# Designs tried in a protein design chat: VH-VL binders against q9umr5. Part 267

Target 1, 268 residues: q9umr5
Amino acid sequence: SYKPVIVVHGLFDSSYSFRHLLEYINETHPGTVVTVLDLFDGRESLRPLWEQVQGFREAVVPIMAKAPQGVHLICYSQGGLVCRALLSVMDDHNVDSFISLSSPQMGQYGDTDYLKWLFPTSMRSNLYRICYSPWGQEFSICNYWHDPHHDDLYLNASSFLALINGERDHPNATVWRKNFLRVGHLVLIGGPDDGVITPWQSSFFGFYDANETVLEMEEQLVYLRDSFGLKTLLARGAIVRCPMAGISHTAWHSNRTLYETCIEPWLS

## First folded at step 11 (VH-VL)

Design ya1 (framework fv_nofazinlimab)
Fold by ESMFold2-Fast, scan of step 11:
Structure ya1 (fold): chain C 268 residues (1-268), chain A 123 residues (1-123), chain B 112 residues (1-112)
Amino acid sequence: as target 1 above (268 residues)
Amino acid sequence: QVQLVQSGAEVKKPGSSVKVSCKASGGTFSDYAISWVRQAPGQGLEYLGYIIPIFGTANYNEKFKGRVTITADKSTSTAYMELSSLRSEDTAVYYCARYQYDILTGYSDFDYWGQGTMVTVSS
Amino acid sequence: DVVMTQSPLSLPVTLGQPASISCRSSQSLVWSHGNTFLNWFQQRPGQSPRRLIYKVSNRDSGVPDRFSGSGSGTDFTLKISRVEAEDVGVYYCMQGTHEPYTFGQGTKLEIK
């Protein structure tokens, strides 16, 4: 029998976006219980990520409790950051595979149509002024805004991403690391043709330095210091990297070849 | 200025489907979302759903979920609302309206509307 | 779903006199940082709705200053300081805080 699957959506998303994903899972793993969480849909997806983490935690607890053999998480885009925090704050999670579908794990810095839709009068170079204010940190998108030219402001003001990445000190950091390390597999999916996640390597814990040169995961201080367990997971053989070209941001959950290559193998 | 131009009136049989178009002009189509609202003759306004083309996301009023599908074709700057399993109570004028967020200045919900499309469901 | 209740539903008014429409929501419309997504729309006979007011009290471009919105939480008001002939139509309040978005029943403003 297959472990239950919990799906966490992205910005302005709903469960309907995952109908193809559910079809694929049913075809390859018939009988799998799949729960797509309909929380923080539409405009509510802009609420602070810590508020979303609390709500998703309450929904996920009874599902995990009913599945002593474990569960899998499939977390899309912004939802991947929610799942990162869930794995850290839950002392009792039993997640086997955490499948991150094109999520900005090291943050976002780019002038995309995505950004222009929410900030039509702002450029990426100016957004730090808004996002790193207390007001801006009450919006989910600002919780993972990571301006590589103002890293000191990011480290000081980020109320979410810098904390879960261990880039800022937090009293619970040791417990969060211990909890995150219970995950069986961290499956990272993303690609160069996404068009929204900038840099796309953020989905693989790579990110810009001050010159906008991408440094991969193994060159990040977060990894080198093993702040939340990435180095330990990699050494354990628990990190899976599955990059795929030719897939746009809105197609990660509806591409059969991607599903068969990157997702299906991790749904035990 | 943004303009929304809708397709012409439709007369449909009960049980059939209707697909209404809304063509946007002025500005880049991807800069906005398109919402759909209907109004039965002599009645008030009722929200159906919206689509945000750049995210590929659609959100539906639960009352219509399973019967309404909202799609967008970026190449023609056109949004579509398809309503299936039509009933006589679906007789209404269907409007598309622009839906836009601007976090810095606030939100712009339904600031520009199409001219409306009359859909009549009769035997 | 959030229920929006308007009063009165029929509003006969004399030209040049003030008019007032109330709107009440079944739940608070406050979202974040005091942002309240309550809008007012005007629908003239045979025309599409036109937004007059957004976020409680902000007038859209081209809307005369004789239109004003006020309120907080669950109780809101649209006022017309001096009614003109072109104001004839149905007025709707709408909440955009909670999905699905919902409208009031409409208030028909007529010149007596």
Scores: ipSAE 0.481, ipTM 0.772, lowest interface PAE 3.3, mean pLDDT 90

Design ya10 (framework fv_nofazinlimab)
Fold by ESMFold2-Fast, scan of step 11:
Structure ya10 (fold): chain C 268 residues (1-268), chain A 123 residues (1-123), chain B 112 residues (1-112)
Amino acid sequence: as target 1 above (268 residues)
Amino acid sequence: QVQLVQSGAEVKKPGSSVKVSCKASGGTFSDYAISWVRQAPGQGLEYLGYIIPIFGTANYNEKFKGRVTITADKSTSTAYMELSSLRSEDTAVYYCARTPYDILTGYSDFDYWGQGTMVTVSS
Amino acid sequence: DVVMTQSPLSLPVTLGQPASISCRSSQSLVWSHGNTFLNWFQQRPGQSPRRLIYKVSNRDSGVPDRFSGSGSGTDFTLKISRVEAEDVGVYYCMQGTHEPYTFGQGTKLEIK
């Protein structure tokens, strides 16, 4: 009788990455129907995020329809941004807990091994030249590149993150906010030893200002303006923050203590 | 300069598992993906999956999912392919091959290959 | 899965004459940024495959200029301008645009 769980993977991932997570869920909530969505695996994870949102939407519709009591989402890394958009574009989602595992909710600005592998001759200070071009916006990683030194370019060129965060206007913004606010709980997980998500506080809607000083969620314009409902959710008691030190980026879905502390309590 | 050296030939019983190694030398192990491809005697090439050591991620051809596991040990610059529940149809030469991934210049699939490892499954 | 179809499967050629191998994919191999991940491999008897061409038309280091690749979308060709004895072997096309990677059936080039 536990609500079904839908899992959305991250960059270059596949369903195989979640085998430990599935073991933990089976141990604590036996009988839970867990569906790990096997879409946009491997290199397909580089496809534009709006394309991924459309594909994942088609996959989650029948799962949600079969569970009128509700479902839970567990969304890892880049997958957390896909889930953010799903909650906004779906007029009829029935998500209870949205569990975001180390996702760059305010964007990414760091010279991580991911970026060096994909853009080996680029430094973070220069990646805006590529990412904020039409060519760059055809890559998922550039859809959430957020250069705090070129905020004007981010606001005008970001085809995904600036729109779902309400940082740039969109005709559907009011409907997206209404849809997002139907979520039961927004569970944010991340930590200082992640090593990939930069700044790590992006997983908690914190981000760099123009001097690369991290401002927390409550100091962000998107929160203060309540652009997509963060202030309303926090006032409702629906936002859960679960930071944990000592966990690297690829270990969030395979750490038992993390699961028991941050995930297990939100699976009904 | 880049060389992929695979472990020696194996003879296995049906139902057992085999683990083939692929040791990379020359260049940084973490700078590329390592894929596994097999070739049955007199037949064509068939893709099994890959690992990207830098991301810690592996992806598998659906046909082999549940039976194949690909891992990497960065300290020894070695990738491994393990195939379980072996059948006579799994008799093949197993190759590792590398892919440097560079979006700016475009990645180039399978630029260097290992020498191959013959796996024979017989009773 | 993307199906890769090669023709001919058997290619007897006279030394010094040209040879052409066709490769067709069941889906477009153009990636979102305009690159096309179509590769050609040569496998000489008893040896590992060796890449000749990557991304449709780029020759690997050490590959003779008598080898050339061309094509777009779903239709690709490998040409050898003057076949030499050392060219005997099986030639495979491979797509890397869609997971899983898939290979053509192979074309056996023989000297007649």
Scores: ipSAE 0.314, ipTM 0.699, lowest interface PAE 3.8, mean pLDDT 90

Design ya100 (framework fv_nofazinlimab)
Fold by ESMFold2-Fast, scan of step 11:
Structure ya100 (fold): chain C 268 residues (1-268), chain A 123 residues (1-123), chain B 112 residues (1-112)
Amino acid sequence: as target 1 above (268 residues)
Amino acid sequence: QVQLVQSGAEVKKPGSSVKVSCKASGGTFSYYAISWVRQAPGQGLEYLGYIIPIFGTANYNEKFKGRVTITADKSTSTAYMELSSLRSEDTAVYYCARTQYDILTGYSDFDYWGQGTMVTVSS
Amino acid sequence: DVVMTQSPLSLPVTLGQPASISCRSSQSLVWSHGNTFLNWFQQRPGQSPRRLIYKVSNRDSGVPDRFSGSGSGTDFTLKISRVEAEDVGVYYCMQGTHEPYTFGQGTKLEIK
C-alpha cells in the first residue's frame, strides 16, 4: 500500500540516528518498507559528494525498480545534497516526495563544531583558502562550502554544489534539470534554532549576499534563471515549505511534532 | 600526555547489560572520537563503534546495532559503552581508543588506548 | 565489510634477523586527497594494543626506526629490520578507510 521510503543520512551520521523516525513511520503508515542506507557512515561521510552520489545511486536502483508506484526520499542535512544530485543524474528515478530535513541547499557558511573538528584552527572567514583548493574539494563539507565574500572562488572551484545548482555551466545541465523536474514534491524543512546550518534559510534555498544579508529563494539567481527547475516546481505547486522553530540540528529526525506536521502528510 | 582510563572489571549474568566508562585526560586537543574495540580471550580485535563527544554523534558496527549504545558526558570527558542482552560470547576485554583530527597532520586513528575492561558473562 | 588478511599468522624469528608481515585488503583503502588509512598495532602479552604505524608508512613518536610500513591500494607490509626481544607480541593491521573499521587476524611474533 504505502510507497517505500529511502533514508539518506548526514555528516558523521549513520542509520542509528533514525530509530525514532522509523518508529513514527511504522505508527502512522504501518507496513511501509523503510530502507536507511548504511553507506558513507561516520568518517566516510567526508568523502567527495560525487563519490557518495555514485554509491547511493547503486543502492537505490534495485529499491526503485521493485516499487513501480514510486518511492519517497527522506534526506537529512548533507544527505539532502546527495539526494539533489541523485534526482538529477538518474534519468529513470520514480521519486514522489523528496523530503529535505535541514539540508544546506544553497551551501554552508558558519562557524560550527563540525568544522572545528575537521579544521580546529580555522574560522569561517578563512576556510575558503582550504575548501576552494583541489585538495579541499576532496572533502564533502568543502563541496558545499559557500563563502559569500568569495563568490568568485566558490563558482570556479566548487566541484559539486555550484554545478548541481546550475550556478556554473555543465554539459549535463539540461538533462539534470529534466530529471530533477520528475519529482512529485520537494518538501523543505528547517528552522532558526538548528544551530549548525548557517544561514538556516539555506534549507529553503535562501542564502547570504556579500553583506551577509539573507536573500530568500525567489531572489536567488538560480531561481530566477530556473537553472535546475525551482521556478517551474514552485509554479506547479510542487514545493512545500515547512519551517519549525525550537528544533536543533540533531533533532529533526526525532521530533514527533515535526514528523506529524512536515513529514507524515507526504508519505503516501 | 594523553591518557584513557577505563572502569574496572565486570561479571554479568546472561541477559543483563554492562556499561563501561572511558575517561580522557591530558593533551591539548578538544576534538576527538572515542572508539570501542573488544577482544575475546585468545582472539583478535573487533570494532563496536565510536562517538565524537563534542557533537554527541555515535556510529555503530552493524553486528551490534540494537545492542550497543555509546554515549558521552562532555563535562567529565567520559565516554560510555553499554552492551545489552549479554551472552557468554560477549565475554571479552573491552578497549576504548582515541582518533583525532589535526589540520596539519590529518586523521590519527586509534592513537591512544585505554587499559581495557574485562567483562565476563557467566551464569 | 572489508576483509583484512594477514600472513603469516605465526612468525618465529631469531634475534637480530629481519621480519616481515603482509596485510591484504579485500577493497582499495585509498581515501580522498591521496591518504590511505592503513595502521599497524603491536600488542604485547597482557597489554593494550599500541599503534606503531599510521597512514601506511608514518611511524609514531617513540616507535623505533627499525619498524617501517609500506604498500598501496590493497597490499601492505610491516617490516622490522632487526628483531629485538621486546618485539614479542601480536601485530595487527587495521583499515580506517571503510566503516566498519576492520582488523587483520593478527600475527604472533615469537623469538626462536
Scores: ipSAE 0.278, ipTM 0.714, lowest interface PAE 5.3, mean pLDDT 90

Design ya101 (framework fv_nofazinlimab)
Fold by ESMFold2-Fast, scan of step 11:
Structure ya101 (fold): chain C 268 residues (1-268), chain A 123 residues (1-123), chain B 112 residues (1-112)
Amino acid sequence: as target 1 above (268 residues)
Amino acid sequence: QVQLVQSGAEVKKPGSSVKVSCKASGGTFSNYAISWVRQAPGQGLEYLGYIIPIFGTANYNEKFKGRVTITADKSTSTAYMELSSLRSEDTAVYYCARTQYDILTGYSDFDYWGQGTMVTVSS
Amino acid sequence: DVVMTQSPLSLPVTLGQPASISCRSSQSLVWSHGNTFLNWFQQRPGQSPRRLIYKVSNRDSGVPDRFSGSGSGTDFTLKISRVEAEDVGVYYCMQGTHEPYTFGQGTKLEIK
């Protein structure tokens, strides 16, 4: 009856993080088949995002094939970017709701605990020197590092985010846009108290300009040019925005009020 | 430089649980991941899981998922490993060990170890 | 899970002679940026394991240069150029590339 749900975790994460989410789904939509993908767990979450996309693609193909009525994706944090790429590279995906749970859709630029833990001697203002090198692009976190003070380097060096956002040319851009547009609903979730995703509006395709002033999705060139289909999806009524205050980064998958408000309505 | 000090030996009955502690030196505790490894008498090393204290995130070997819980108390610089539903085959020395994550210099797996805690499961 | 196979499991060595331990993994241990997370540990009787080698060939601080590691992909070797009495113990290889992290069975080094 209910469409299967596929869950893709985030940086230094595992399926255990989603035990509460699974309880909520079971309570409101009993009988739903939920698969939390245990790929690229822990340290492996630092592997290049294109490598992760390939591995997750192999895992989701048989699940989608067994569900001709469609599937839903719930993709947390870094996992939301993996899911963005999956929807673009898969010519035959049958995703109804893509639920992006506090994911840095326009990238990350912030001095968070994650940054200090992984780069203890680096400041956010200097991380572009490492991330926009070929060596740095071999790490997932650098694949979505988006320094608003070095847009030229980001556009030239980003091997992942700038390509999936259509911010730079790619031979497959037209096909990727066509594939992404097959999604039924794009449900964007995030909030000001996340504490990790910086700016938090990145979860809603907003981002810093060169003065670190946040511009919302409708002011972004990728939206205005409809580079991968955001403007088309919004016009179709397919984009849902669900901001919620009071939720920290590691709590998005374990807050009942958030689940009932932002996730439950999209799990047909 | 770094010292990991574990709690003392335990004797437990089958079906009970055990909780072993691992106290790390100083304010560097939150910069590491703390892993747990066991060694049955006369046998090799077996990995149970780890925790990254700064994030509270834990990851477990599938063999022990559902039975093992790894936690950390940052205020006391102490990591804990709790193993439930104990069986005779869980008799082993349990070790904690440190892993340092640093993208610039790479990872340093299991560079410092605790002294070990003997857990005996017998009726 | 990645299976780590050591050979030999028992290694009697004459004092002052060289010793060599092989470790083979069931899958490649090369990570995305070329790092290979293959480590070697020594466990002396009654003691905790001590890391000797990390990332195939890097010696830890305080480890004598008579210990060396080499290898690539799935085949790795720990060499001791001249065995000393203090080297008695069990040696383990360990992979950190794939979860769960796994250890070899151990090689017991004894003076004959």
Scores: ipSAE 0.457, ipTM 0.745, lowest interface PAE 2.9, mean pLDDT 90

Design ya11 (framework fv_nofazinlimab)
Fold by ESMFold2-Fast, scan of step 11:
Structure ya11 (fold): chain C 268 residues (1-268), chain A 123 residues (1-123), chain B 112 residues (1-112)
Amino acid sequence: as target 1 above (268 residues)
Amino acid sequence: QVQLVQSGAEVKKPGSSVKVSCKASGGTFSDYAISWVRQAPGQGLEYLGYIIPIFGTANYNEKFKGRVTITADKSTSTAYMELSSLRSEDTAVYYCARTGYDILTGYSDFDYWGQGTMVTVSS
Amino acid sequence: DVVMTQSPLSLPVTLGQPASISCRSSQSLVWSHGNTFLNWFQQRPGQSPRRLIYKVSNRDSGVPDRFSGSGSGTDFTLKISRVEAEDVGVYYCMQGTHEPYTFGQGTKLEIK
C-alpha cells in the first residue's frame, strides 16, 4: 500500500487550497492516507516559524508513529521551511520523500505585490531595518528575509533561516544535520514564472550574491561546507530537481502536469 | 475612498444556488481580503469564509463546507460568494467586508462593509 | 472554534448615562507584541455593521471619543461614557486571532 502523505501549507493558506492535489493523489495512488495539516491558517501563518515548527511537530508525530514503513511530506512555499526544520529537530522522523513546492529555501529578497501587501511603506532595499529587529523576527516572513546587501545583519538577526541552513553556528547543528540526512529524497520544485519567490532559484538552494547575481546550490557555502547535508544528499543521489516554467506561485498545488511530472513519481 | 458594492436582492427556491457579487473600488483589489458574513432576520452575524485575491486562497467556516464557494476576479475587482443546496434557513442578508494584513500598522479587520444582499429562500 | 460570549444581551440605558458591554473569549486572543485582534461593531437599525474599535482599544476614524475599548487575553469591554440617542443598535464583538473568525451574540442597546 502507499505511504501516508502529510501536507504543510504556506503563507495565508489552509487545507482547502489543496483539494486539487488530493484529487490527483487519489487518482494515481488510490487508498493513500493524505493529511493536510490545518494549523497556522490565514493570519496565524505570520507567527514565528519556530512556533509553527513546534505545532506541526506535535501534529506529525502520531501520523509517523502509525506508519513504520515511512511517510511523505509535501510542503508548499513557506511550509517548505517549516518542513526543513521539522526534519532537523526530529530525531526519529521516518520521512521518505520531502517534496518542496516552490519554497524559499535560501530566503526571499523580492519587491513583489506580496511584500507591498504586508509592508506597504517598504521597499526590498530597506525592509532589512524592520526584519532584522527583534520585533520583526516575531513574524514568519522576516524569519526568511535574506537581504544579500546586508548579509552580516541577516547572519546575526535571523532567528530561523540562518540557523537551519547552518549559515550561523548553533549548538544543535550536528544533530540537526544527522536528523535531516535521514530523509530518503529531497524533491525540489520551482520555476521562473512563480512571480513571488525571488529569486525563484531559492527553491533550488540558489541565491543572490552581493551583486544580485544568482549563484546555484553547488556554489553556495552552505553546500560546499555541507552544513546540513546537501552535498551528502546529492552524492547519495537523493536530491531531485524539477523546474517547470509557466506556473504561478498559487498554482503549484493545482497543476496536473506539474503533479504528474514532479510529485507523482515520489509517492511510493 | 474604499467602497464595497454588492449585487441586488435574490429570491430562490429550496435546492437551488445563489451567487452574490461584491465589487471593490477606491483601492487596489489585491491589497486586501474579502470576507462574507450573513445575518438571518432578527439574528446575529455568522461568518462564512473569505478569499485573499493576491494569494488565490479561499477559506471556509466548517459549518458551510461543501456548500459555499468564494471566488475573485482581479480584472473586475469583484469577489463572489456562491451558496448551493439552499434551504429556508439560508434566508438572510449576506454582507461582504474587507480585511488588510499590513504588518506595520497592524491588521484592519472588517473595516469596510458592503450594503448587504437579501437572499430569500421560499417555495 | 473560539466562542465569543457577550454580556448583557439586552442593555437598557438612560440617555446621558454610561454603558458597558462585556465580551469573553474561550481562548486567548493575544497574537504577538500585545497585538490582540478583538474588534467591536455597531449595527444601527436597517444598516450594515460599522466597525467602532479594532485591536481592543483603537478607535476608527469618525468614531466619537465617548466610545472606548479595553481588556486583555480573554476579557474585553466596550464602554460608552455618555449614551446618546444615535447609539441605539446592536453591538458585536469579533475575534480575528483564530480561524474561523467568530462574533459574539450581540448586545441590543435600548433607551429606557
Scores: ipSAE 0.554, ipTM 0.803, lowest interface PAE 2.8, mean pLDDT 91

Design ya12 (framework fv_nofazinlimab)
Fold by ESMFold2-Fast, scan of step 11:
Structure ya12 (fold): chain C 268 residues (1-268), chain A 123 residues (1-123), chain B 112 residues (1-112)
Amino acid sequence: as target 1 above (268 residues)
Amino acid sequence: QVQLVQSGAEVKKPGSSVKVSCKASGGTFSDYAISWVRQAPGQGLEYLGYIIPIFGTANYNEKFKGRVTITADKSTSTAYMELSSLRSEDTAVYYCARTYYDILTGYSDFDYWGQGTMVTVSS
Amino acid sequence: DVVMTQSPLSLPVTLGQPASISCRSSQSLVWSHGNTFLNWFQQRPGQSPRRLIYKVSNRDSGVPDRFSGSGSGTDFTLKISRVEAEDVGVYYCMQGTHEPYTFGQGTKLEIK
């Protein structure tokens, strides 16, 4: 029978957003047990990512324990960062496919409608003053704010992303890398028409340099140093890249062609 | 600055559906979320759900999941609440209300309300 | 779901006298940075609800200073220092910290 699927939503998202995804899974893999975790919905999605990781960890433990053959994770937007941390902090996870739907894996640096909605009086060039303070780091979006013009501040102040990416040292880094490497497949999904994730290549571990030129995953220090296992995963054939044009940020979980091309093949 | 104007009263038969509109004027529609709350005659307030137009996301109170659908049309700055499989217990005034988010200055929960729409379900 | 419990449910008051309404939540409403999303609404007969207080103690523009909110964690109070005739109506507390948003049962303030 099919492995259970655990879904982790994004910023201001809810379980209802995944109704089409659940329909697609039911059509192609009937009998699959799909659990959309109903934690940190709405305003609570702004809580610090480490707090969210703890809560989601408590929720996934019994699901994983009941599925000795393994589980799949589908993690959308900000939820992809939660899932990255889960795979690192859990000594006993049994995740086969980790499917990352348009998640800012190397961080976010862009003026989008939702950023202006949350920070209407701020420009992306000035957010580093807020986000890289202790006050700002108590908000999830600031935990993955990555200003390429203030990379020194990002490396020093980021309480989440810089640590989970191995860009700054942490006592648990070796254990986190070992745990993350147990994943069967890392399926990365994203595209140029997302409109929210900036740069969109962040979903594929690419990111801006100091001149705002995108450098792809293989040019990143975290990949070259193999800080949390990306180089090792790529070498064993465990990384899948599935870019698709024409999909806006809120449509990744409701596009049938995207599902059939990028998600369905990994739901054994 | 912001005003929410709702559609007029409806009388519906049991088993039918009703769709109530809430048109926002003043300010940018994408700057806020629209919530729906109902009130049966002589009773208290009961939360149905919300929509955040800029994200296209809607969230529902579990009590109404499967019967309520909240949508938004950004081009007309209008939110809609549709309730299906109507029964006499759904007779109520339905309100829309606004929530404005600003992480720097704070949040404004339910700061403006529509005038209400009376929905009567009778056979 | 967070349960919001108001007391009293019926509050007859003489004009010019003070009035006090209690609201208790079944779990803490504290969010990040000390923010607590506890709101108070007034509904006059035949009208839509109007917000009086947001984040425990902040008065909305146009709300008279005789209205005040206080409290922390799970225990909150709305006070009216001098009740006026236009205060007749039902008062609701509401939490916005946890989804789904929930309201108290309402307190009917009437002149005796």
Scores: ipSAE 0.514, ipTM 0.790, lowest interface PAE 3.0, mean pLDDT 91

Design ya13 (framework fv_nofazinlimab)
Fold by ESMFold2-Fast, scan of step 11:
Structure ya13 (fold): chain C 268 residues (1-268), chain A 123 residues (1-123), chain B 112 residues (1-112)
Amino acid sequence: as target 1 above (268 residues)
Amino acid sequence: QVQLVQSGAEVKKPGSSVKVSCKASGGTFSDYAISWVRQAPGQGLEYLGYIIPIFGTANYNEKFKGRVTITADKSTSTAYMELSSLRSEDTAVYYCARTHYDILTGYSDFDYWGQGTMVTVSS
Amino acid sequence: DVVMTQSPLSLPVTLGQPASISCRSSQSLVWSHGNTFLNWFQQRPGQSPRRLIYKVSNRDSGVPDRFSGSGSGTDFTLKISRVEAEDVGVYYCMQGTHEPYTFGQGTKLEIK
């Protein structure tokens, strides 16, 4: 029968956001065991990402152990970064498809509603003053704040994203790369009308250069250096890119066409 | 100052649904999360869930899963709480309340409340 | 879910005398950076709840200084230094650290 599916939610989110996704999976792959993890819900989603990774790791271990043929991950928004770290720190994961649903894989740099809501007196140009402090790095949103105009500060202060992307050295980098490369498929989903993830190409490992020109994945140093395995995965044919226009940030998990086009084919 | 104004009292039959509104002062709606809390006659306060209108993101108390839906209309600065499959035990005053998140100055949980909406479920 | 336990549930007080209400949580309410999301609300008869105290000890604007909050971890207290007639009502503690948010069962303050 079908491999189990594990779902990891995003910022200020919970399992309820995925009720439509669960309906779609049940319709196309009846009998699939789907577990939506209710950890770090609501305000707890602001906890440091490494703390969230540890908690989600404890939750996924027994699920993976019961499925020797493998599991699939569907990880939404901030949850996609949790899943990236999970795949790197687990030397025994058996993930077949990692489906990243509009996640800021290269980071976030935008004057979005998130910034205004959490930092009402800040603009994207000055948020680096808060985020790249030890105090700021205790908040998940700051763990993936990537200011292209202060790259020195990002590299020195980022306790999560710069490390997991191999942009700064870490003693475990070689092991993390080996573990990540065990994934069967990396399915990247996102689109220009998301309205929150900035730049939207961050969902596909593209990002701003110092002039705010978006460079795609193949032009990134992390890809060129193969820091955590993107170049190797692409060469294996293991990376799937599925962009879709017309979908806002909170609609990725509830759009049937998106599901049928980008998710359904990768659920075995 | 912030004001939350709720819709009027409702009388509903078992098995039906009710939708209560909460209108915020115009400048505050997108700045805050709107939570819903109920109080049965002579009883304590019970949390149902919340919405962050600016994102459309809602979170619910597991006790009410599948029955409660919280939505928002930014154009009218109004949040809604819909409760379906009503039972007599759902008879209560339903309140909306706001929560402000500001990482630098701290969080302000339930700092302002609506006047309440009495929902009576009877046959 | 986090259980919030208040004591006493009934609090008869003579006008002008002090009053204290205790609130205990089933687990720690400490969050990031030492923030503790413990709030106190007053509900006068026929009215909506009104927040008096947020984050353990911070008094809301317009709340008389006779009200004070204290505590840490799992044990919290609301004190009224001198009770006035308008203080009659039910007092609730609430935790906002863990989802779902939960309230104490309430303490009814009555004038003797």
Scores: ipSAE 0.544, ipTM 0.784, lowest interface PAE 2.7, mean pLDDT 91

